# VH-VL binders against o27280, part 485

Target 1, 266 residues: o27280
Amino acid sequence: MDSMNVPEVLEIKRIVEESESVKTFIFSWDFRREVRPGQFVMVWDFRDEKPMSVSLIDPVRSEIGISIRRVGEFTDRVHGLSEGDLLGIRGPYGRGFELMGRDILLVGGGIGMAPLAALADEATARGMRVDALVAARTADELLFLDRLEAAGVNISTCTDDGSCGFKGFAHERLLTLEENHDMAAVCGPEPMMFQVMRILDERDVPAQLSLERYMKCAVGICGQCCLDDTGFRVCAEGPVFWSQELSRVREFGRYRRDPAGRRVPW
Short names: E, the ipSAE of ESMFold2; O, the ipSAE of OpenDDE; V2, 0.75 times the mean of E and O plus 0.25 times the DockQ between their complexes.

## First folded at step 21 (VH-VL)

Design Ch9 (framework fv_marstacimab; at its last look DockQ between E and O 0.92; V2 from the best seeds 0.85)
Fold by ESMFold2, look of step 21:
Structure Ch9 (fold): chain C 266 residues (1-266), chain A 118 residues (1-118), chain B 112 residues (1-112)
Amino acid sequence: as target 1 above (266 residues)
Amino acid sequence: EVQLLESGGGLVQPGGSLRLSCAASGFTFRDYAMSWVRQAPGKGLEWVSAITGRGGVTYYADSVKGRFTISRDNSKNTLYLQMNSLRAEDTAVYYCARKSNYGAFDYWGQGTMVTVSS
Amino acid sequence: QSVLTQPPSVSGAPGQRVTISCTGSSSNIGWGYSVHWYQQLPGTAPKLLIYYNTNRPSGVPDRFSGSKSGTSASLAITGLQAEDEADYYCQSYDYSLSHSKVFGGGTKLTVL
């Protein structure tokens, strides 16, 4: 049986309140279905199905965690669930992050820290030095700080309103950090990722960036997750792309697409 | 005071090899990407090669790819450029340059002259 | 040939203002990559003059200024002095080229 393409119905084992707007839902998981940082799963609430990033990968406890920000009707319904309630999970899907070298810079904005938290755990387990720049609009929206600190990650923070750390945008904070790295992993709002990508390009730091697009099939058949200039399907060729792959995409950082495929400003 | 001191230049026949060194001081060497930039006599600046601060990734201009190898020894604060299969068009002053967090080459060595002729 | 286009030479009398252009494209300056400027006095190594479009390193007089707009950048020198006679290079990043780190062809400034 190929359970990857059919949702498996799982009980919510635990719920962690990461912030007022973000919860992590933890499930028992059979790791014969391997999960890599940067891959995503489709979460089914028996009415609709949305892609979500995996934030916790724990083969020892046989658990995965999926972090979900309350943004709309689907996520409102999921946030209303309790431990013991059911969700359908299919996946994992997509291309995850590749680790290289001896050190890595993580740059995460908002919920974009979720896949980076999973990557941080893997990088530290490999003995890599991990620096993280964690960005949000306010201090209350900074995610995973205690978890990253416990893992030995060197954290810099920034908030738009200055309530924690550097006051300003992630790319502005990045320009004040002198240290060069062997690689970077970036996930967050696409305008932030565009600014961070070009700075990393100029520093000779190879970067991988994780994108979000509308998805229906999650296996590359329907074409609804395509990037307009390359034909890349985010669910099949991504969601993690190298900066070189994205620098040739006209729409990256400029607009997004709604479920009907219509261009909308970021 | 940041200092970069190149050495190892000289006269070499076409097809020969030469290794350049750049001794760095006055800063935490491993925190900075480093580059080699060259300038042929009477010509402009041409970027040659770059290496990340911890040395995990290297980059090369197409004109030298496969012939030149950049490396660094962070315990000795030294940058290297191994140049093989040298050609007349490789004749230039070679500069060691530090890459800043803004992407600029903020410090340069004095340069070392490489002449490739028979 | 140079991806970033600079005039081969400019000249001015002491006390005058001169500008040096650096013309790029949508794959370099126009993509949002920064522009840096270097001064090379005769017989010496290049020295960073302007970084990240407009910033001056310590020790560079404020009569040197940089700007960037669209696909082009400009270096302005006011109050021209004899010691400003040098070659000037702009530098940026270009995602479309295998080299990606690009210098302009250089501009020889002559103080009359």
Scores: ipSAE 0.766, ipTM 0.909, lowest interface PAE 1.1, mean pLDDT 89
Fold by OpenDDE, look of step 21:
Structure Ch9 (fold): chain C 266 residues (1-266), chain A 118 residues (1-118), chain B 112 residues (1-112)
Amino acid sequence: as target 1 above (266 residues)
Amino acid sequence: EVQLLESGGGLVQPGGSLRLSCAASGFTFRDYAMSWVRQAPGKGLEWVSAITGRGGVTYYADSVKGRFTISRDNSKNTLYLQMNSLRAEDTAVYYCARKSNYGAFDYWGQGTMVTVSS
Amino acid sequence: QSVLTQPPSVSGAPGQRVTISCTGSSSNIGWGYSVHWYQQLPGTAPKLLIYYNTNRPSGVPDRFSGSKSGTSASLAITGLQAEDEADYYCQSYDYSLSHSKVFGGGTKLTVL
């Protein structure tokens, strides 16, 4: 029906290896189709389709980047692709991040840094002060550090094993930071986001959090990404939510639903 | 050491206005969210308003929303509370308090008394 | 009425152990928000006594302790001393009340 729902077959222009398990695929993009940090696209490898966050928005080069973590069959196939290969891209979809205030705190875990990296670029371009707490299991899994540094972002790292920066989880590192920010953007494992959100609420820092759910249609029709109690569709009302919205979501940080609709723990 | 000193309290008639100030010292003022907390005579503590370190975001209790305005001048290390349309129930000691990184009010001023009476 | 419920008063003799309860709900303490405690001596401003459920600021004696479980928190004072006579307030955060900071009604502690 809507032309927006038709995948556009695009050539992979470049591939950036971010880490052992994460690659960023760069595509030429017609910016007549607006895209915002926090929005996602549906990536189609002509066999399956998965939602992926936009991690790079470059109007100057007319490019977007999609960072993909290798975690399953679909991503395995995609990671096997080379520059010049084709992928179907439809979107963007969903609600992206909003910027407010003068300074922003980014809290990202693993691949969750993908949309935050794009947000960092926008925030810095607007002259905002950007602090980023980048978390990962190990040092080699920390993403976008050089990119963030080049953009003027003040980076704090934490790793589960202490191989880089603070030894511990993101919420633990956050508790050690004294500075208060006008707003925060959070993306990562949902248990992390849940802990971080509570801390930010208590600090009077308005927070936006990007959720990940199983998405099928990306247009709010199939209901596969509906959140309990609220009826929020992650693909339509999200994936970016304000903390006030998520406080109403029973499943947030507690469980998710699999493709069959069954509750599964994080 | 951290010090907070409130001023501007006094007697005002219902419907009147008053501006409170809180002078802060002993810490990097802009790095901390600040709040106003009030205590009516013989009553408990009530959170009134909060503002982020850089002043970009403000919060208000429902009881004062639309009437009170919190602001800050980081160049002067000063927190303000503009109180308009004052009511008798606004009578209280008003404390300025610093929000710690743990979300607690770790430092309090000695408070300034606001009395709304005809 | 306060969002967090405290007993209006508690009392104990010097050297005794007293406990002050702070009962919340699923939208504040039960949601996982932290609880802080404040001591207010007569005629003075409140002072932070316990932060983030169980932590003591510097200068606070170890005879003061905080705990949290479920929808409630508790302040325990061991070795009660005369100078402990004060009002005690618990404080948390509630998302259901326009995401406000909330206080208990306060507890008057009398040392007999």
Scores: ipSAE 0.887, ipTM 0.934, lowest interface PAE 0.5, mean pLDDT 95
ESMFold2 (binder alone), look of step 21: mean pLDDT 92; pTM 0.938

Design XB3 (framework fv_bamlanivimab; at its last look DockQ between E and O 0.88; V2 from the best seeds 0.83)
Fold by OpenDDE, look of step 21:
Structure XB3 (fold): chain C 266 residues (1-266), chain A 119 residues (1-119), chain B 107 residues (1-107)
Amino acid sequence: as target 1 above (266 residues)
Amino acid sequence: QVQLVQSGAEVKKPGSSVKVSCKASGGTFSTYGISWVRQAPGQGLEWMGRIIPSTGSARYAQKFQGRVTITADKSTSTAYMELSSLRSEDTAVYYCARDDQYEGNFDPWGQGTAVTVSS
Amino acid sequence: DIQMTQSPSSLSASVGDRVTITCRASQSINNYLSWYQQKPGKAPKLLIYAASSLQSGVPSRFSGSGSGTDFTLTITSLQPEDFATYYCQQSDDTPRTFGQGTKVEIK
């Protein structure tokens, strides 16, 4: 077995409070183990284990950041931790984003901005022009705006309630933007991603989308994260997919499987 | 661009309390924190504590623990620092500054508030 | 707490001089080090962050270097407006701590 499959116990070096519901946990990282934006790690609090996206990749400081939204018992426990506390981290896993071209569009919703923030850093470091459409329900839920701005990203915001930026959904805001990009990276609520993908396809903009599914093993064995019709495993063939791949996935934007394998609507 | 404007100078007696305000203009606090730093006459800079206005989470230097309270009002984009049980050694200029949670640098700074503690 | 020690505490220089100020941390702080300039009666001004990143609007004659425990602020050619007190500050750990300051005076 590869050592990457063994959780490494790491000390929380720093905690960034992104919002009331999101914290970023920063760890020292040995970059002999390469990590790419869009990949995920399994976070272990010695009781349970959950997949989390990497939101910060800093080879200079030898640090990574993992952004976690408070949504349940596991994340409640993790959010109760302090700097200096320990977590188990194994990975990274999955297929990350691939950068191409000179102009990139990022479209993110809520915690979906986590992997996109890391991608933004890489893209800007490569000298790419980065536009980011950041969406959330309310202004207080918009994530990573400061980081994006500091990186030189051109930011457009939209909120469901209009408390910041465009009032409406990400795909609606996207329709008002006429600029074309060489590629797009999308991550957020699946209904959002579905609509955004359709627009991008109509505009002939290559797009990559990061899916979220229930994951147990993270190594493509258990099948819990399999997508209908295709057999794609989100943990192995994903979580980042090209729009052409997702067009073959009937369940995309429509439903998902719960931990019991039952179909549940979005 | 964000600017920080602090309340005016204060003259206090020993044993009393002082509350200094710091209002952000030209933007919001966003995900930044607000740190308070003081500087006694002719001395260096001393970090007192920080608040994340968006969450209300505050941290304090051990030296001031129990005497300092940092709060924030998101609706008015104003942070507050209250220091109690004042003593002559607390005579200083008190600064608020925007605190980057990732980098930990301070920018911008308020103009400072002079607090004099004397009998 | 992490102690920051600056050297020297004061120095005299002339316009056009190269000025170097050092800051040493009591333990490794990676590159979480910032430099500030303060003039009498004014608030500090951020010059350098992340040890070597120049803050927007700061003249290029200012530069920072170092990592771990030893850091340096350099002014390649001192200008009249550069006479001030300079502070280093670590942001690797809480509490945030400053160096004692270096006063740059006119010779």
Scores: ipSAE 0.891, ipTM 0.935, lowest interface PAE 0.6, mean pLDDT 95
Fold by ESMFold2, look of step 21:
Structure XB3 (fold): chain C 266 residues (1-266), chain A 119 residues (1-119), chain B 107 residues (1-107)
Amino acid sequence: as target 1 above (266 residues)
Amino acid sequence: QVQLVQSGAEVKKPGSSVKVSCKASGGTFSTYGISWVRQAPGQGLEWMGRIIPSTGSARYAQKFQGRVTITADKSTSTAYMELSSLRSEDTAVYYCARDDQYEGNFDPWGQGTAVTVSS
Amino acid sequence: DIQMTQSPSSLSASVGDRVTITCRASQSINNYLSWYQQKPGKAPKLLIYAASSLQSGVPSRFSGSGSGTDFTLTITSLQPEDFATYYCQQSDDTPRTFGQGTKVEIK
């Protein structure tokens, strides 16, 4: 880790409109820099740089896809771009998901489905049986359903408002689903992930959860992504952690830290 | 599974417009588009444009830019293609098809709508 | 626009024959290539996507190959229901474009 990577400037090859608020930006990618589901990249719009999860990994076409939800100033600017426009990309960074066994459960909330969509592609390519619980506030915000269905994933949906599938929270739906999985992968709002993790732990299902924290260097030097109890750096030891690793972290599900290091409730 | 049912055949005069409907049932409007492809008698297939119904975003082949308008009504799961300033060479069968935004291929297709432009 | 050129424009074959149809793109399209079958009076039907992936419900006697600019559709042991027109289509760039078609007729 002697220096930070410089962003590689890449042309946006294709934009997939996933919802009114989510777009997937597809780039040509040299897979000598291998990419794993659950890893992230730093996206630079020539003014600011933010971590984004990879949602599509296609070595055959030499393409990656980055799914971005419009939530603020940076993402508004990126959503305003067109095919042919440029973005800086550095990475990938972080620890991705590890697959085991034959049966995997994916639990995703909102944009958290992005890294899980990439994982679903890998799991199905390995011949695993994949069940996915896809959660959102409304039906229009459920992500990647068509893609998951085409891959042969068994989908359960839940929405806060009941407009599609189970009315309620992901962890409530999870209690009504079969418990026959070798592992689980979870990504979404941290309070949801905490509740889901507790259920999976009670069922003795090995679970990996993907965390989001403020990042600056992305290579583990600056310390901005550290977790309170363990000193784990989300950009280096994560963003994907086993539930056992997270069970010792008191901040998980309760608060996060802003760029100044101050506690901010979830 | 997704099924696409189109409106019936039409006979139109040169200079007029035609609006063809395409109703989807089964599946979702979530991440796929609806494309329009035409086929003149004895000729091949020609892509005209597409809409992403969930976002309302439409894109057109340059040849048809300014003459074609593609819209969607999410409440009725129906897409529409309107072609204006009709000429005799616009006589064709017009198909709608589900458009995979990732692959960019078409499956399934509607049954087709014959449009005849004749004085 | 990416031009797609099919060869031959038509061919005659007998039941049981092996048939090959080629498609050439005017620039590299990686494997963003699909094949369709169309029978008279019917809508096209997707057979192959991503150059070589067989669509669900399509008989295994159909296969696709190629990458970049040159692609082939092969029908092994032609059946009576396979007499139709076949189209390739690229989706690497907008506008999506089709080959001019290949009509496969009974001898």
Scores: ipSAE 0.747, ipTM 0.872, lowest interface PAE 1.1, mean pLDDT 89
ESMFold2 (binder alone), look of step 21: mean pLDDT 92; pTM 0.948

## First folded at step 22 (VH-VL)

Design Ai1 (framework fv_marstacimab; at its last read DockQ between E and O 0.92; V2 from the best seeds 0.88)
Fold by ESMFold2, fold request of step 23:
Structure Ai1 (fold): chain C 266 residues (1-266), chain A 118 residues (1-118), chain B 112 residues (1-112)
Amino acid sequence: as target 1 above (266 residues)
Amino acid sequence: EVQLLESGGGLVQPGGSLRLSCAASGFTFRSWSMSWVRQAPGKGLEWVSAISGRGGKTYYADSVKGRFTISRDNSKNTLYLQMNSLRAEDTAVYYCAKHDWYGSFDIWGQGTMVTVSS
Amino acid sequence: QSVLTQPPSVSGAPGQRVTISCTGSSSNIGAGWDVHWYQQLPGTAPKLLIYENTHRPSGVPDRFSGSKSGTSASLAITGLQAEDEADYYCQSHDSSLSGSKVFGGGTKLTVL
C-alpha cells in the first residue's frame, strides 16, 4: 500500500525506565514523516503488532520515544529488549491533538500521560501555560513528573490510595482546582475520561480526548476500532476526538469491546 | 518584573463610595483569577471578592455582598473594586492578589488604605 | 469567628522548632481543598510560603514545611531565626460559603 503500512525496522537507541511497569523506547526518526502529539504507531516485535502512543517528539535530536506499559505477553517481550535490539515501527497514524489559545489543561491517567507529555512539550515551546493533573493508582505509577516540571508545567497529582497528592480520582481533584483554561486534553482510563469530560463540558471548556480501542489494520479498513452510534474509526477519525464528537457515543465510558467485538463492562 | 499596584484608597464618610484600582504587569493578566483581600488595623486577613480570569464569574464575602462590585479590564490589565455604602468596619488595607492554579495567592500588591470615619 | 482556627500566638527560641496549626472542617480542608500558608512581616504585604499543602515557592527555605491530614493542616518552622518573627496565616477554600476563599485568624510568632 503506502510507506506507512510497511514497518520500518529500527534499532532501540535508548531505554528510559519511567516506572517499574513503564519504559520509553527511543528511536532515531526521519521527521520528513511528521509526528504529532496524540498520533500512534504500530509496534511490531516480529511476532505480534500493537498500537502504542508516541510520548517524545524531538526533531532537534531526530528522535521519537514510545512509552509502553507492561500488561501482557507482547509488552513483556518488548520490555525484555535492550538497547541495540530491533523493533518494527509503522506509522504514525490517526489524528493528533490541536492546540489553541494560551492556557491548556492536561488530565492524564496512568500511561495516558504519554501522549500528553509530548503535547506539553509542544505547548510550552509555543509559550502556552500548561497545567497538568497527573493521576495514578499509587505514587510510584505517576509518570513524567520530572520531565513536566523541567518543561515549566504546573503539576498537580492525585492517587487512588493517597500516597501522593490528592487522595481520589482525577475528576474529584479537578473540582478543587482553578478553572481558567482555553482548552483541555485528556487521556487515560475511559471511565476517568468520561467523568472529566462531563465537568469540562459544564464549564464550557473545549476538550479533546484520546481513546484506546482494539486495532488490526490501523488504516481504517478492517472496522475493528469502530465506535457504536457514529461509526467513527479510532485509528482513522481519532484516536483524538473533541468532546462534542463523543457526546453522541453511547459506548464511551459505559462499556468496551473485546477482540471479538463483544460488549464488555469496564 | 511581576507587580501589582493598588490605588484609590483614602478617607471617606460612612455611606460613601470609593473605587480601588490594581494595575498588573509582568504576567498574562487574563489567565488568572484575581482577588481583593483586606486587613483591618491590628486584625487578620479577610478575603473580600474574586473574579475569574475572563471576568465571567464573580464571588463575594457575605460581609460585602450587595455593596461591593469587583470587575476587571483585561485590555488595560487592571482590576477594580467599587465599594458603595461604606461602613466603619470596612476600614482596612485592601490588597489585590493573583490566584495560581492551586487557589493560592502567589502575588500580592502593597495595599491601599481605606478609612471610613466621620 | 474564623472558619479556619489558628492559635493566636506561638513562641520559640532561636534554633528551635515551632508548629502552627490550622483547623478546618468537612466543608473546607476535609472536603479535599488545599491549604496554603503566608508570612506577613510587620508593615508588609503577605508573602506565599507554602502552596498545595506542602510545596515551597522558589526562594523559600526548606526549614519551612507544611502538612495536611483530615480536617487540619500544620506549618512547621525548624532552625528558628530572628527574621521568622512575623504573622502567619493559613488559607483554603470553603464549599459551604459559595466557593469562597477563607483565611485562618493568624498566628503571631515571637522569637525569644
Scores: ipSAE 0.810, ipTM 0.914, lowest interface PAE 0.6, mean pLDDT 90
Fold by OpenDDE, fold request of step 23:
Structure Ai1 (fold): chain C 266 residues (1-266), chain A 118 residues (1-118), chain B 112 residues (1-112)
Amino acid sequence: as target 1 above (266 residues)
Amino acid sequence: EVQLLESGGGLVQPGGSLRLSCAASGFTFRSWSMSWVRQAPGKGLEWVSAISGRGGKTYYADSVKGRFTISRDNSKNTLYLQMNSLRAEDTAVYYCAKHDWYGSFDIWGQGTMVTVSS
Amino acid sequence: QSVLTQPPSVSGAPGQRVTISCTGSSSNIGAGWDVHWYQQLPGTAPKLLIYENTHRPSGVPDRFSGSKSGTSASLAITGLQAEDEADYYCQSHDSSLSGSKVFGGGTKLTVL
């Protein structure tokens, strides 16, 4: 058993309110334990445990950030916490994003922007050109805009209701933007990612996409996050996959397995 | 300093040919699509042609299709416009312009004058 | 004749507000393509004034603003100044012309 599989009890150093429903919890981190954008950690509130993407990686301040959207009982409890309170963190787990080329396109929806924000920081630090298409249902749900802008990222927004930027979905907006990227990173609702991937494939842009599935062990043992046909484990072989890998995954964009193992549509 | 510098303009007879060049500096040339935009004396702006950053895709206005050819050499940070079968109506200042991600032209050259007359 | 339609001229006194319209169709502005605006001072190359419908590049004062709705766009200039006298062009993309950028006919702004 690796020590990384034992939750470390960490104090919430500070909390950033990203939106009405999203908070970023900042923790001190020992960077002798490497963490990459696209990887996730298991967050334990001493009652339940959930996988969460790392949204901030700051070696200078020796901090990491975990952005959490308020969506259920677990996240309700976590959102009730204050600075100085404790959480259990184990990880990081999974395969993160790989950066290549000079020009990178980020396409994110909702909380899916969390790992992409971390990736944007790394890419800009490397001197890459970063274009980010940020999607949300409404303007008040758009995440990390100021942070991305401060990093020198070119931003385009789209909202379902047109309250900010392009009125429509991310894949629709993407069709009206210039092409010239070496790679793309995508994270958000799976229907969005599915449509975006199709466009990127047509444009011959290599793409990495971060999947979300129900996870239990996070270490590739229980099989709860196993993808049909391929046997890919989202927690081990993912959560970041190349588009070529996902092209082999029948369920991608169509359905997922619930905690009981039943097929449920998106 | 970010700049575009056009050259190659001049006087040519109808049916003649010219090759325009645009030297780019101050930005990563291959990362951006480039266009030629022209402006006849006392007239408005007219998009002529565009080429993708890697040069794999080219686009032309109907008015120049089959006569003009856009190309680029990313190793030299240079954009080109080969103009054949020139007509009087092709007389204009020709600007090279850099695309941004949104499809606007954020950088312009000062232009080079092309005059087609007998 | 131009794919996008602009008034040929507008005028205003210093300090006033002026607007320049840009009318397109369902194949360009109405298809979801962004509208951009350029300022061309006499004897100079065009300069990007507004991009992505409403955004100002660095150095462009906030008295310039853009908007888009339906098949049309508009450029508004508040606190009109003598230095604003120029030609203004809207630009978009047309889906019926693969890869084609389109300009308005241009508007000459005179400051009285």
Scores: ipSAE 0.929, ipTM 0.959, lowest interface PAE 0.5, mean pLDDT 96
ESMFold2, look of step 22: ipSAE 0.801; ipTM 0.909
ESMFold2 (binder alone), look of step 22: mean pLDDT 93; pTM 0.951
OpenDDE, look of step 22: ipSAE 0.911; ipTM 0.950
ESMFold2, fold request of step 23: ipSAE 0.781, 0.784; ipTM 0.902, 0.906
ESMFold2 (binder alone), fold request of step 23: mean pLDDT 92, 93, 92; pTM 0.946, 0.949, 0.946
OpenDDE, fold request of step 23: ipSAE 0.928, 0.926; ipTM 0.959, 0.957
ESMFold2, last read: ipSAE 0.803, 0.777, 0.789; ipTM 0.911, 0.901, 0.906
ESMFold2 (binder alone), last read: mean pLDDT 93, 92, 93; pTM 0.950, 0.946, 0.949
OpenDDE, last read: ipSAE 0.927, 0.928, 0.928; ipTM 0.958, 0.959, 0.958

